# Miniprotein binders against b1l550, part 114

Target 1, 279 residues: b1l550
Amino acid sequence: MRLPEELLERARDIHSEAPSHRIKLDRVGSFGLKVPVEFKGFLLLAEADVWVSLPEGRRGVDLSRQVEAIYELSNPPKDPFSLCREAAISLLEKLNYADSSGVSIRFDAPLQDGESLKYYGVEISSIASDEIINKIRVEILGMTACPCTAELIRAYKSSEIAATHTQRSLGILEVSTKAEHPDPDKLASIIERAMSSPLRTYTKRPDEGGLVIRSLSNARLAEDVVREMIHLFLEEFGHLPEDTHILAAVRSMESVHMHDIYAERSFSLDEIRKEISSH

## First folded at step 13 (miniprotein)

Design g40
Fold by ESMFold2-Fast, scan of step 13:
Structure g40 (fold): chain B 279 residues (1-279), chain A 88 residues (1-88)
Amino acid sequence: as target 1 above (279 residues)
Amino acid sequence: SEWVKIRIRFEGSPEEVRKAFEELMEFARELRKKYGLTVLIYVEEEDGVARIFVKGPREAVEEFLRRVLERLEELGIRYEVEVEVLRS
């Protein structure tokens, strides 16, 4: 049963009322919205969170206006970066009591893998207040091979390529910047290049053997992978504003242990430049 | 207060467009500090587009607009500008 629209004129405006306690809230919004996006020629179903700040004197947020803001911009589907930025701005336009707004969009990004596709995780955000802060997080699996065990096996049975354990490792790059979002494909590429080898969606035995040999010939500690990711990131994105913040991390799912190895480094571009000696 | 949206598209070489963006963004930040305005700035370099959203007292916003438009003339690069008043 649909109630008459005329009731809206006479009903209390609960959201505009004074709250029980005069406390500001940092994020109030609609979370887990499903929105279509166009990404590099693919139509994908993404998940979006939208939010605004709520002042101490207002009881609630107009949630319908939040959904309106993102859905108006998502039909027809558009690229997730423009959608994220435009929706964050639209939220402030539609909800004038808010001091800040944000939008986060998550999806699995396709990446060409021979005649097939593989996927990596992407989460992008835009936070609007005095300026727009753009955040992107990319996660992709690769392969690492243990150099310690390789060296022990090489000492035991002299060989140019020593046997060692290999495992899946999750590489993570997260960037927060006042500039536009970095290209996630470039971030994914940086992560894969820092690994012992990339992973494949599909491979036959001869190709699989080649992948394993590549990994064994390029054995890397989790610490090595993080340092290489930072080095490659600075080569590609060192032009970003100095106050850009980066997290580089790797989680190695050790095949010889029941636990994982984790390494990370957080930094601003200004901080890392000062730490790295000029060359 | 109303949000005012300024969309600027620059036409020129990538170097000329980049320099225009840098000068415009720096100028907008200076005006933000001077007039105590809320100003959101976003640049889409590949498309040659800059977006500025400004909110505050009407007289301060009008002065901000006037100064930004004057600065665009001084940049010496071809541009298109559109200004929209957004009511929430």
Scores: ipSAE 0.017, ipTM 0.451, lowest interface PAE 8.6, mean pLDDT 83

Design g5
Fold by ESMFold2-Fast, scan of step 13:
Structure g5 (fold): chain B 279 residues (1-279), chain A 88 residues (1-88)
Amino acid sequence: as target 1 above (279 residues)
Amino acid sequence: SEWVKIRIRFEGSPEEVRKAFEELKEFARELRKKYGLTVLFYREEEDGVARIFVKGPREAVEEFLRRVLERLEELGIRYEVEVEVLRS
């Protein structure tokens, strides 16, 4: 059913009215939109959030304009970085009252794994205010092996390769920068290289045995993985602006405990560079 | 009060625009704070292209534009300007 358009001229413009309380809101928008994106040759269904700031004197945001902005830019599908950036700019330009805008896009990114694919989590954001701030979060599972138990078993049996417990560990890298988004595949690679071994979607027994032996020969604490991720990040992305902020974290799903082990470090490039150079 | 939106695009060699970007960004930051305007400064994906978007009350935006254009000319940077007038 469609109501007569003449009603639009008689109806109050609710969004332009004064609110019940004169309080600025930081983020008002449409959350959980489904949008197609093109990512490295794949057409993926992503989930998007779009928002703008709302000044203290205005009751509401024009939500239809927000949805229009991202859908216009998502057809035909484009890469999520350009979509995030262009939509954030478009929102700030289209909605006169807003002093900031933002877009986040989430999806599972395919990664080649032999003849198959494995997937890692990606969230890409662009926030426009006085500058554009680009944010990216990458999460991927890997394997860790306990060096403490390995050393105890080595002492007990004096074997060449000590037995120890292995577990899935989730590696996390978040980057917030005024430069372009880092390549998520490179962030995922950094995380996997920092682990005792990567995980695979499919293995046959000989490959599985090799993966386990690799992990056992490269036993690492969650703390070791975080430090290695930071080291590898600086090698790959040390060229980013000095005010770039990074979160490196590992959550180890300990196979011998009912609880997880967690290690993290947040830093700016300026901060970490000075810290490393002082040693 | 009449509101306006202004889009400034400037272009040069990648190195020239890279150097100018930081200088103009800081200058725009000072002007933004002084005039209380919404000002977005950003680089395009194409190397050697950057943009400034500003919106707000006409008088303040015109003063901001005058100051920015004077600075762009001092820096010898090629630019183009698009002005959109809005009813407020």
Scores: ipSAE 0.352, ipTM 0.744, lowest interface PAE 3.2, mean pLDDT 84

Design g6
Fold by ESMFold2-Fast, scan of step 13:
Structure g6 (fold): chain B 279 residues (1-279), chain A 88 residues (1-88)
Amino acid sequence: as target 1 above (279 residues)
Amino acid sequence: SEWVKIRIRFEGSPEEVRKAFEELKEFARELRKKYGLTVLVYKEEEDGVARIFVKGPREAVEEFLRRVLERLEELGIRYEVEVEVLRS
């Protein structure tokens, strides 16, 4: 049922009223919106959150204007990075009481895997206030093999064949920068190259055997993977502004434990370069 | 308060354009602090284009615009500027 538009002239404007308590809110918005995006030739269904700041003197946000901002920009579907940035700016244009806005877009990104596809997680955001801060988080599964158990079994058997436990490990790279969003495929590549081996969607027995042998020959602790991810990140993205902030992390679902192992490091480019140059 | 959108297209070598954008961004940041304005500076998808959104009291926004145009003249790079007053 649709009520007559004439009722808007007689109804109170609740959102513009004074609130019960004069408190500013940092993020008020529409969360879990479904939006189509174009990513590297694929049409994907993404999930978006949009928000603005709400000043202490205003009771509520015009939510219809928020939805309008992102949907106008999503038809036809476009690059999720441009959509993210443009929608954040549009929110400030449409909602003049707001001093900051933000947009986050989440999707599973396809990645070529031989003749098939595999997927990794991407979350991007743009936050607009006095500057635009772009943030991207990439998560992809890989394989790690334990070097400690490999060494013990090698010593025990005096064998040429190194045996050890292997497990899925989730690699995470998160970047916050005043520059454009880094290419998520390059971030995913960094994570995979730091692992003992990447995971595959499909492989036949001879190829699967080869990947297993590769991972066993390239055994890595979660700590090793984090350090390697940082090293590779600096080689690829060391040109970003010095105040760029990075989180590198690995969560290893250890096959011999009832619990996971987690390793992380957060840093700015300025911080990490000073640390490395002191060695 | 008034919202104003300023679109600036820089013309020149890629190095000149990058330098002009960085100087404009830093200068806009300093003016924002001085006049208590909300200011956004960002590049558009099209190379060489910068956009500035500024919000605040009309007199402060007008002074901001005046100072930005003066700075662009000092940069010695070719540019085109469009100014749009946003309605709410």
Scores: ipSAE 0.013, ipTM 0.480, lowest interface PAE 7.7, mean pLDDT 82

Design g7
Fold by ESMFold2-Fast, scan of step 13:
Structure g7 (fold): chain B 279 residues (1-279), chain A 88 residues (1-88)
Amino acid sequence: as target 1 above (279 residues)
Amino acid sequence: SEWVKIRIRFEGSPEEVRKAFEELKEFARELREKYGLTVLFYLEKRDGVARIFVKGPREAVEEFLRRVLERLEELGIRYEVEVEVLES
């Protein structure tokens, strides 16, 4: 059933009315939209959120115009970074009352893993106000090995490579910058290199043994992994604007505990360089 | 009062563009605080062009536009301006 369009002439324009309370809202929009994106030769299903600021004197936003904007820009599918940026700009231009706009897009990114693929999590956003701020969060699993237990077993056995427990650890890098989004594959690579070893989709026994030995020979605390991630990030992305903000974190799913271990550090490039130079 | 949208497109060296953006952002901030002016500065990477979008009350938008065009002309930068007037 479709109601007659002439009813629109009799209906109140709710969105343009004064609100119950004159309070500005920071983010109002359509969340959980399904959009296709093209990422490095793959056609992926992504999930998008779109929003704008709402001034204190206006009751609601034009939600249909928000959805139309992102869908028009997503056909044909394009890379998620361009889609994110272009949609944020389009929203700010089209919705007169908005003084800021934003778009976020989430998807699982394929990464070549020998003869197969593995996947890591990506969330990007672009927020338009006086300039465009781009954010990206990358999460990927790796392996860590406990250096404390390794040292105890080494002392007991007097061996060069000690037995210790290993576990899956989730590495997280989040970057907020006025420059373009960093390449998520490079962020994922930084996380994996900081770990005791990366994880694989598929291994045969000889390869699995090699991965375990690599991890045992490179035992690292969650704290060690976070510091190494920051070091590697500065080597790869130290050229970004000084006000770029980074979060580096690791959540280790400890195999000998019923709980996880977590370590993180947030910083700006300006802040971390001053800290490192003073030490 | 009357509201206006303006889109400015120009090309320049990365150094000239960044310098112009830095100078104009402070002025835009003052007009934003006083008149509710919205100004977005950005680069179109695929086109290699610089863009400024501005919307708000006509008087504030015109004042900002005059400052922008004056600076671009001083630098010898060629520009394009698109003006959209929102009727009351």
Scores: ipSAE 0.424, ipTM 0.788, lowest interface PAE 2.8, mean pLDDT 85

Design g8
Fold by ESMFold2-Fast, scan of step 13:
Structure g8 (fold): chain B 279 residues (1-279), chain A 88 residues (1-88)
Amino acid sequence: as target 1 above (279 residues)
Amino acid sequence: SEWVKIRIRFEGSPEEVRKAFEELKEFARELRKEYGLTVLFYLEREDGVARIFVKGPREAVEEFLRRVLERLEELGIRYEVEVEVLRS
């Protein structure tokens, strides 16, 4: 059953009414929308959040216009970066009262892993106000091996490759820039190369042995991984604008503790270059 | 008062676009504070296709547009303008 459209002429326009309290809201929108995206030859199901600012004198936002904006741009499916940016711009243009808009899209990205695939987490956003700011966060698991225990065991046993505890570690790179979103596969590669070893979807026993030996021979603290991630990031993405902001972090799920170890560094490209050049 | 939306499109080298954006953002910031203008600067293509979207009270939008067009003409940049009136 549909109600007659004539009722729209008699109904109050709730959204344009004065609110109970004159308070500006920073983000009001539709969250958890499912949208198809095309990513490097794959059709993926992504989740999107869309929002706008709401001025202190207006009771509500036009939610239907927000959903229209992203769905019009998602058919046919397109790459999530273009969708994110174009939808943010469209929202600001369509919703007269808004002075900012944003879109975030999250999905699991496939990554070639021998004859199989593995997946890493991607969240991208575009925020439109006086300019477009693009953000990307990549998270991927790798393996770390403890160098402290390795050194102690080496001293005790005097073996070429010391035994030590290993654990899964989550590597995180987040980039905020006025330029285009960095390629997430390159960010994932940086994280994996900074680890003691990458993780595999499937490993036969000889390959598993090789992975373990690699990890043990390349033992790294969480702090070492973060520093290496920053070094590799600068080699790959040092061309980005000077005001680009980066967060590099590692969360190590320590196999010998009931708790995790966490290390991070946030910086702008301008800041980190000055720091490195002073040493 | 009447509210209007204006979309400006122009092409230039990335350096010309960046310079124009820097200058016009300063002017836009003053008008945002005084008149409640919303102005968005962005690149349609990184090879120098630029867009400016502006919305707000007609008088303020027209003042901003005048400055934008004056600057683009000084730089010898060709542009396209689309105007949409919100109230009338």
Scores: ipSAE 0.486, ipTM 0.819, lowest interface PAE 2.3, mean pLDDT 86

Design g9
Fold by ESMFold2-Fast, scan of step 13:
Structure g9 (fold): chain B 279 residues (1-279), chain A 88 residues (1-88)
Amino acid sequence: as target 1 above (279 residues)
Amino acid sequence: SEWVKIRIRFEGSPEEVRKAFEELKEFARELRKEYGLTVLFYLEEKDGVARIFVKGPREAVEEFLRRVLERLEELGIRYEVEVEVLRS
């Protein structure tokens, strides 16, 4: 049922009223929106959050205007990076009381895996105030093999390729920058190259054997994987602004333990270069 | 309130573009503070394109635009500029 528009003349404008307490809110918005995006030739259903800051003198945000802003920009579906940046700017333009806005978009990204596809997690955001800060987080599973157990078994058997335990490990790269979002496929590639081996959606027995042998021959601690991810990141993305912030992390789901092993490092490009050059 | 969108394409090396953008941004920061404006600076470094969005009272936005364009001429780098003015 649609109520008559003349009721607007009698209704209070609640959003424009003074609040019960004069407190600024940092993020007020519409969370969990479903939006179509185009990613590298695929139409995907992504999940989006949109928000703005709310000043201490205003009771509420125009939530309908927020939803309209992102949906206007999502038809036809566009790449999620442009959608994220454009929507953040549009929110700030449309909601004149706000001093900042933000958009976050999450989806599972397809990645070619032989004759099939595999998937990795992507979350991107753009936060607009006096500058745009673009953030991206990529998560992908890989395989690690324990070098400690490998060395012990090698010593016992005098074999050049030693048996050891293998496990799934989750690699994580987060990047926050004033430049454009880094290509998530390149971030996923960095993570997979840092692992003992990548994981696959489908393998035939000979290929599966090769993957296992690769992992065993390239045994790495979680700490080794994080350092390698940072090294590979600098090779690929060292050109980004010096104040770019990166988180590199690995969570190893240890097959011989009831618990996981976790390693991480956060840094700015400026910080890490000074650290490396001091040696 | 008035929105002004300024798009600037700089012709030069990535270093020259970054330097010009940072000089322009530094200048504009004081104008933002002085006039109580909302200003967004965005550099598409790969394409050498800078975008400046400014919002606030009409007179303040017009003065901001005038002074930013004057400063742009002083930077000594070749550029193309487009300005879109939205009155509200």
Scores: ipSAE 0.021, ipTM 0.488, lowest interface PAE 7.0, mean pLDDT 83

Design h1
Fold by ESMFold2-Fast, scan of step 13:
Structure h1 (fold): chain B 279 residues (1-279), chain A 85 residues (1-85)
Amino acid sequence: as target 1 above (279 residues)
Amino acid sequence: SWKKVRIEFTFDPEKREEVLEFLKRLARELREKYGLTVLVYTEKNGTKIRIFVKGDPEAVDKFIEEVLKELEKLGIEYTVRVEEL
């Protein structure tokens, strides 16, 4: 059903009215939108959030203009980095009252794995205010092996490669920068290299054995993985602006416990360089 | 009641980073002075610097005038386009 257009001339403009309380809101928008994106040759269905700031004197935002901003730019599909950036700018341009805007896009990124594909999680954002801040979060599963149990078994059996428990661990790298988004494949690679071993979509028995031996020979605490991720990040991305902020974290889904182990570190490039150089 | 303007500057690529940092600092200063929303960003593979400004029409006009005046003092060659949205 379509209501008569003449009703628009008589209806109040609710969104432009004064609110019940004169309070500014930081983020108001449309969340959970489905948008197609093109990522490294793949057409993917992504989920997007779009938002703007709302001043203290205005009751609501123009939701239709928010959806138009990302819709116009997502058809035909384009890469999610350009989409995030261009949509954030478009939101700020289209919505007069907004002091800032933002867009986040989430999807599972394909990664070549032998003759198959595996997937890792990506969330990218662009926030436009006085300049553009780009954020990217990459999450990928890997394997960790416990060095403590390995040492106990080695003492018991006098073996060079001791048996120990292994578990899936989720590695997380999040980067906020005034430069362009880091390549998520490189971030995923850093996480996997910091683990005891990567995980695979498919292995044959000999390859599976090799992966297990690699993990056992490279046993690492969650704390070890976070430190290695930071080290590898600095080697790959130390050229980013000094005020770039990074979160490195790992959540180990301990196979011998009913609970997980978690380790993290947040830092700016300026902060971490000073810390490392003082030690 | 609102005036929205996009200013596009084209500079020698070798001087872009220096000019970008200058414009960001200037824009923050003038944003506070005039109570405007101002966004500074790069487009076209970093070849162009854009400033988006919106707010009160008189304040927007003064902002643009002062940006161009300060930029001329640098003595760097540039091309500028001013588009009202």
Scores: ipSAE 0.529, ipTM 0.843, lowest interface PAE 2.1, mean pLDDT 87

Design h10
Fold by ESMFold2-Fast, scan of step 13:
Parts: structure tokens; C-alpha cells; sequence
Structure h10 (fold): chain B 279 residues (1-279), chain A 83 residues (1-83)
């Protein structure tokens, strides 16, 4: 069923009306849209949020125009970085009253794991106001092993390879920059290299034993992992603009506790270089 | 009524970063002066300025950007497209 379009002549334009309170809203939009994206040869189902600013004198946003903007650009499917950036620009161009726009796209990225695949989380955004600011957040699981318990067990048994508890730890790198989005595979690699060992989708018993031995021989606190992630990030991405902002974090799902351990550091490239050069 | 314009600049690659910073600063200043929405961004190695708002204000913005850019004495190509 479709109602006659002629009814639009008789209906009030609610969105263009003055609101009850003259308050500007920062983000108004359509959240949780399903969009196809092409990522490194894979066709993936992604989830997108689109928004614009709403001035204090306007009651509502034209939500149908927002959805139309992103869907026009998602057919045929394209890489999520171009889609994110182009949709943010398109929203600002199409919605006259908006002084800023943004798009966020989330998906699970495939990563080659031997002859199979494993997946890590990616969330990207592009925000258009006076410039375009690109943000990317990568989350991937790895393994950490506790050095404190390892040292205690070593002292108790006087062995070279001490037993200790191991756990899954979630590594997080978030980058906000005026340059293009960093390659998420490189961010995922940085996180995995900072851990005691990476995780696998599947493994045979000899490989599983090797992974455990690697982890035990490379025991790291959550704090150690964050510092190593920052070090590796600077080696790979130190060329980004100095006002680039980074969040490096680890959430360790401690196998000996009912709770998690968390460590993080936020910084700009300018800030961290000054700190490191002082030591 | 609204006027929407996309301005695209092509510069010598050795001058592009200097000119881009100049245009960003100028655009920010004129955005405040004329009460316009102005986005400055890169597209395929070229710098673009998108401006929208009141038609008279948009026209004054474009005239002032081109006037100030001309004073730099740097060779450039400009394309102006009304959306």
C-alpha cells in the first residue's frame, strides 16, 4: 500500500518547524543501517551510522535523505573507507541546514590465518565540518601470560620455563587523523606483535603447544602490551600529521580473576614525541 | 534559498601544502565573517572547498577567496561548480 503523494500538500512539514526549545543538537541521524562493503577482495555486511548537526531553529532532520545518500554510494559495494568519506561529504552537501556531518562503519575484517581466516573488529568514521577527520578503531584478541605468577612459580620450582596463567586479551588501537585512514591490517599486526602471542582460528596440538610456549616465554603485563603497541605504532605510523590522536589500550580477561584488567594511554603524536625525547 | 558551490584548485605539487594551509586558514576566517558552512578537503591530489548558505554571502566568499589567492602570485588552475 502507498498513500497518494498529493497528501504531502495537506500535511505540515514537521521537520522544518521551530522546536519547543531552541537548542542545537550535535548528532542526529540514522543508526544501525546495514550496508554491503568490499574489503580486500571480500564482500562483507557492515553496519553504518549517519548523522548531521541540527540547528537550534529547526525541529527535525530529513532522515530519508540521509539513508538515500549512503545507499546511493554503496551500490555497487565499495571499500568502506571511500564509502565513509564520500557519504560524509554527500550528507553535508545534500542537507542544507547541517554545518557538520559524519559517517561510522563497523565490520569484522578477515585476516589470513594459515590456510583459514580469523576476524578482528574494525570501526571507521569520517566527520566533515571545516575539514575531514578520519577515525579508525581496531580491536583484536591475543594472548597474554602473567610475568608475576611466572616469577613466583620459577622461584618455587627453580625451573627455566615457569608455569603461569594465560588469558585472552583484547588489544585496541584508535587513530584520529586528517590524513587517510591507516590500514587496519597493519594496526591489527601491531596489536598482535605487542601481545605474548597471537590467537589462531584453529590449530593442531603441536602448534597449540608452540603457541603456549611462545606466550609463556614472552610474559607481559597489560601495561607492557600498551607500551609496546605505542612503540610499534610510532615505528609504522610516525609519519602521520603531528596533531594525529591515538588511543592504545588493552583489556585482559584475567583467567584467575572474576574481573578484567585494563590499561590505556591517549596521546597526540606531538605529545608523545616530546615525552620520549625527554628520556 | 540556498546556494551550494564546489571549488577545485590544482597547484604545483611543491606548493600544494603551503597553499592548502593558506586556503584552510582563509576559509575558516571567511566562514566566520559570512556565516557560511565551508568544508576544505583533498580529492585526487587537488584541494576542494565546498561552501553553502545565503547566495549573496556565498558569492562574496568566492570573490574574496580568489582575490586573496591571486595576491600570492602562485600559478594555479581553478574550477567552480554550482551544485
Amino acid sequence: as target 1 above (279 residues)
Amino acid sequence: SWKKVRIEFTFDPEKREEVAEFLKRLARELREKYGLTVLVYWENGKIRIFVKGDPEAVDKFIEEVLKELEKLGIEYTVRVEEL
Scores: ipSAE 0.614, ipTM 0.877, lowest interface PAE 1.7, mean pLDDT 88

Design h11
Fold by ESMFold2-Fast, scan of step 13:
Structure h11 (fold): chain B 279 residues (1-279), chain A 83 residues (1-83)
Amino acid sequence: as target 1 above (279 residues)
Amino acid sequence: SWKKVRIEFTFDPEKREEVVEFLKRLARELREKYGLTVLVYFENGKIRIFVKGDPEAVDKFIEEVLKELEKLGIEYTVRVEEL
């Protein structure tokens, strides 16, 4: 049921009123919106957050204009990168009082896995203030095998390929840049190549055996995986602006412990190049 | 009483990076000076500046940006669109 429009003539404009306390808010918006996106030929259901800054003298934001901005741009569905960037700009243009805006879009991305698909996590953001900052976070599971236990078992059994514990490890690459968002499939590929082996959605027994042997023959510490991820990232994305910021991390869900192992490194491209050049 | 303007600049690629950093710095200075919202970004190989706020302040902002660009002595084309 729709209330009569004439009631708006009597109602106070709450959003334009002075607040109880003159405090600026950094992010005010609509969170958890469901939006369709087109990603590499797939129509996916994504979850979006949209926000703007709110000045100290204004009580509230026009939330309907925020939702309108992203929905106008999501019909027909488009790639999440363009949607993110265009919606952030649109929010800043539509909401007069805002001095910054942002959009974040999350979805599970399909990745070809033999004759099947597997999925990895993607979160994309665009923040518009004095310039546009694009951020992407990719998370994908892989397998790691412990080199320490492998060495002990090798010593015990005198075998060329030692048995060791294997576990699922979550690889994380996060990139913040003034350039376009990096291709998430390439980020996912970097993570998987840095692991002892990738994980599969579906394997036949001979393929599964091969994957396990690959992992055992390529045993890596979480620290090894992070360093390899950084190395591979620089090979693929070293062309990005020097002030591009990267987080590389691994969380290893240790099969022999009740706790996880975690390793990470944050850096700018300028910072890491100087470090590598000095060594 | 809000004025919103999108300014699009085209420069020769040879000077693009230098000009972009100059415009970003200038935009930040003028944003603070006039109390405006100013966004500098790239679109289709061109430099865009979106500015909004008080009409008189927006007009002064545009005037100052163009004045400072003239001092660089480089060729550019400009398109100004009021939103």
Scores: ipSAE 0.495, ipTM 0.821, lowest interface PAE 2.3, mean pLDDT 86

Design h12
Fold by ESMFold2-Fast, scan of step 13:
Structure h12 (fold): chain B 279 residues (1-279), chain A 83 residues (1-83)
Amino acid sequence: as target 1 above (279 residues)
Amino acid sequence: SWKKVRIEFTFDPEKREEVLEFLKRLARELREKYGLTVLVYMENGKIRIFVKGDPEAVDKFIEEVLKELEKLGIEYTVRVEEL
């Protein structure tokens, strides 16, 4: 039901009123919006959050203008990087009182896997304040094999390929930069190459056997995977600004334990170069 | 009332990153001085500055930015649009 527009002239403008307490809020916005995006030839359903800062003297944010901003930019669907950046700028421009704005978009990204597709998680953000900060987080599953158990089995029964336990491991790369968003497919590739082997959506028994043998021949600790991810990241993305911040992590769902093993490292490009050079 | 302005600069590509860093630093200094919201970013090979706030402060900001840019002696084209 639609109320008469004449009521708008008589109603108080709640949002522009002074609040009960003069406290600035960092993020106020619309969260969990469903938005179509175009990603590398695919139309995908993404979930978006949009927000702005709210000054201490204003009671509320104009939420309808936030929703309009992202919806106007999402029709027709466009790539999520452009949508993220353009919506963040638009929000800062449209909402006079805001001194910062942000947009995050998350979706499952398709990745070619032989004759099929597999999917990995992507979350991207753009935050506009005095400049634009772009963030991207990529998560993809791979396989790891334990080198400790492999060495024990080799010592017990000498063989060219030692038996050991294998498990699914979740690799994570998160990048915050003043440059454009890194290509998520390249981040996913880095994670998979750091693992003992990648996982497949579809495999026949001979291919499955080969995957297992590959994993066993390339046994890696969670700590090894994180270090390899960092090494590969520097090879691919070492050209990014020195203040680019990276999180590299892996969570190994250990098949011989009731709990997971986790390893991570956060660093800036400047920090890690100095650390490596000091050796 | 609020005043909102977009300033777009076109520079020689070889000088763009140098000037971008200069403008970011200058904009941060002037933002603090005048109590403005200022966003500096690159768009399609051009440097954009979005500034909003008190009209008199916005006008002073624009004047200071253009004055400091002239001191660099680098060729540029500028477009100023009030929103």
Scores: ipSAE 0.587, ipTM 0.873, lowest interface PAE 1.8, mean pLDDT 88

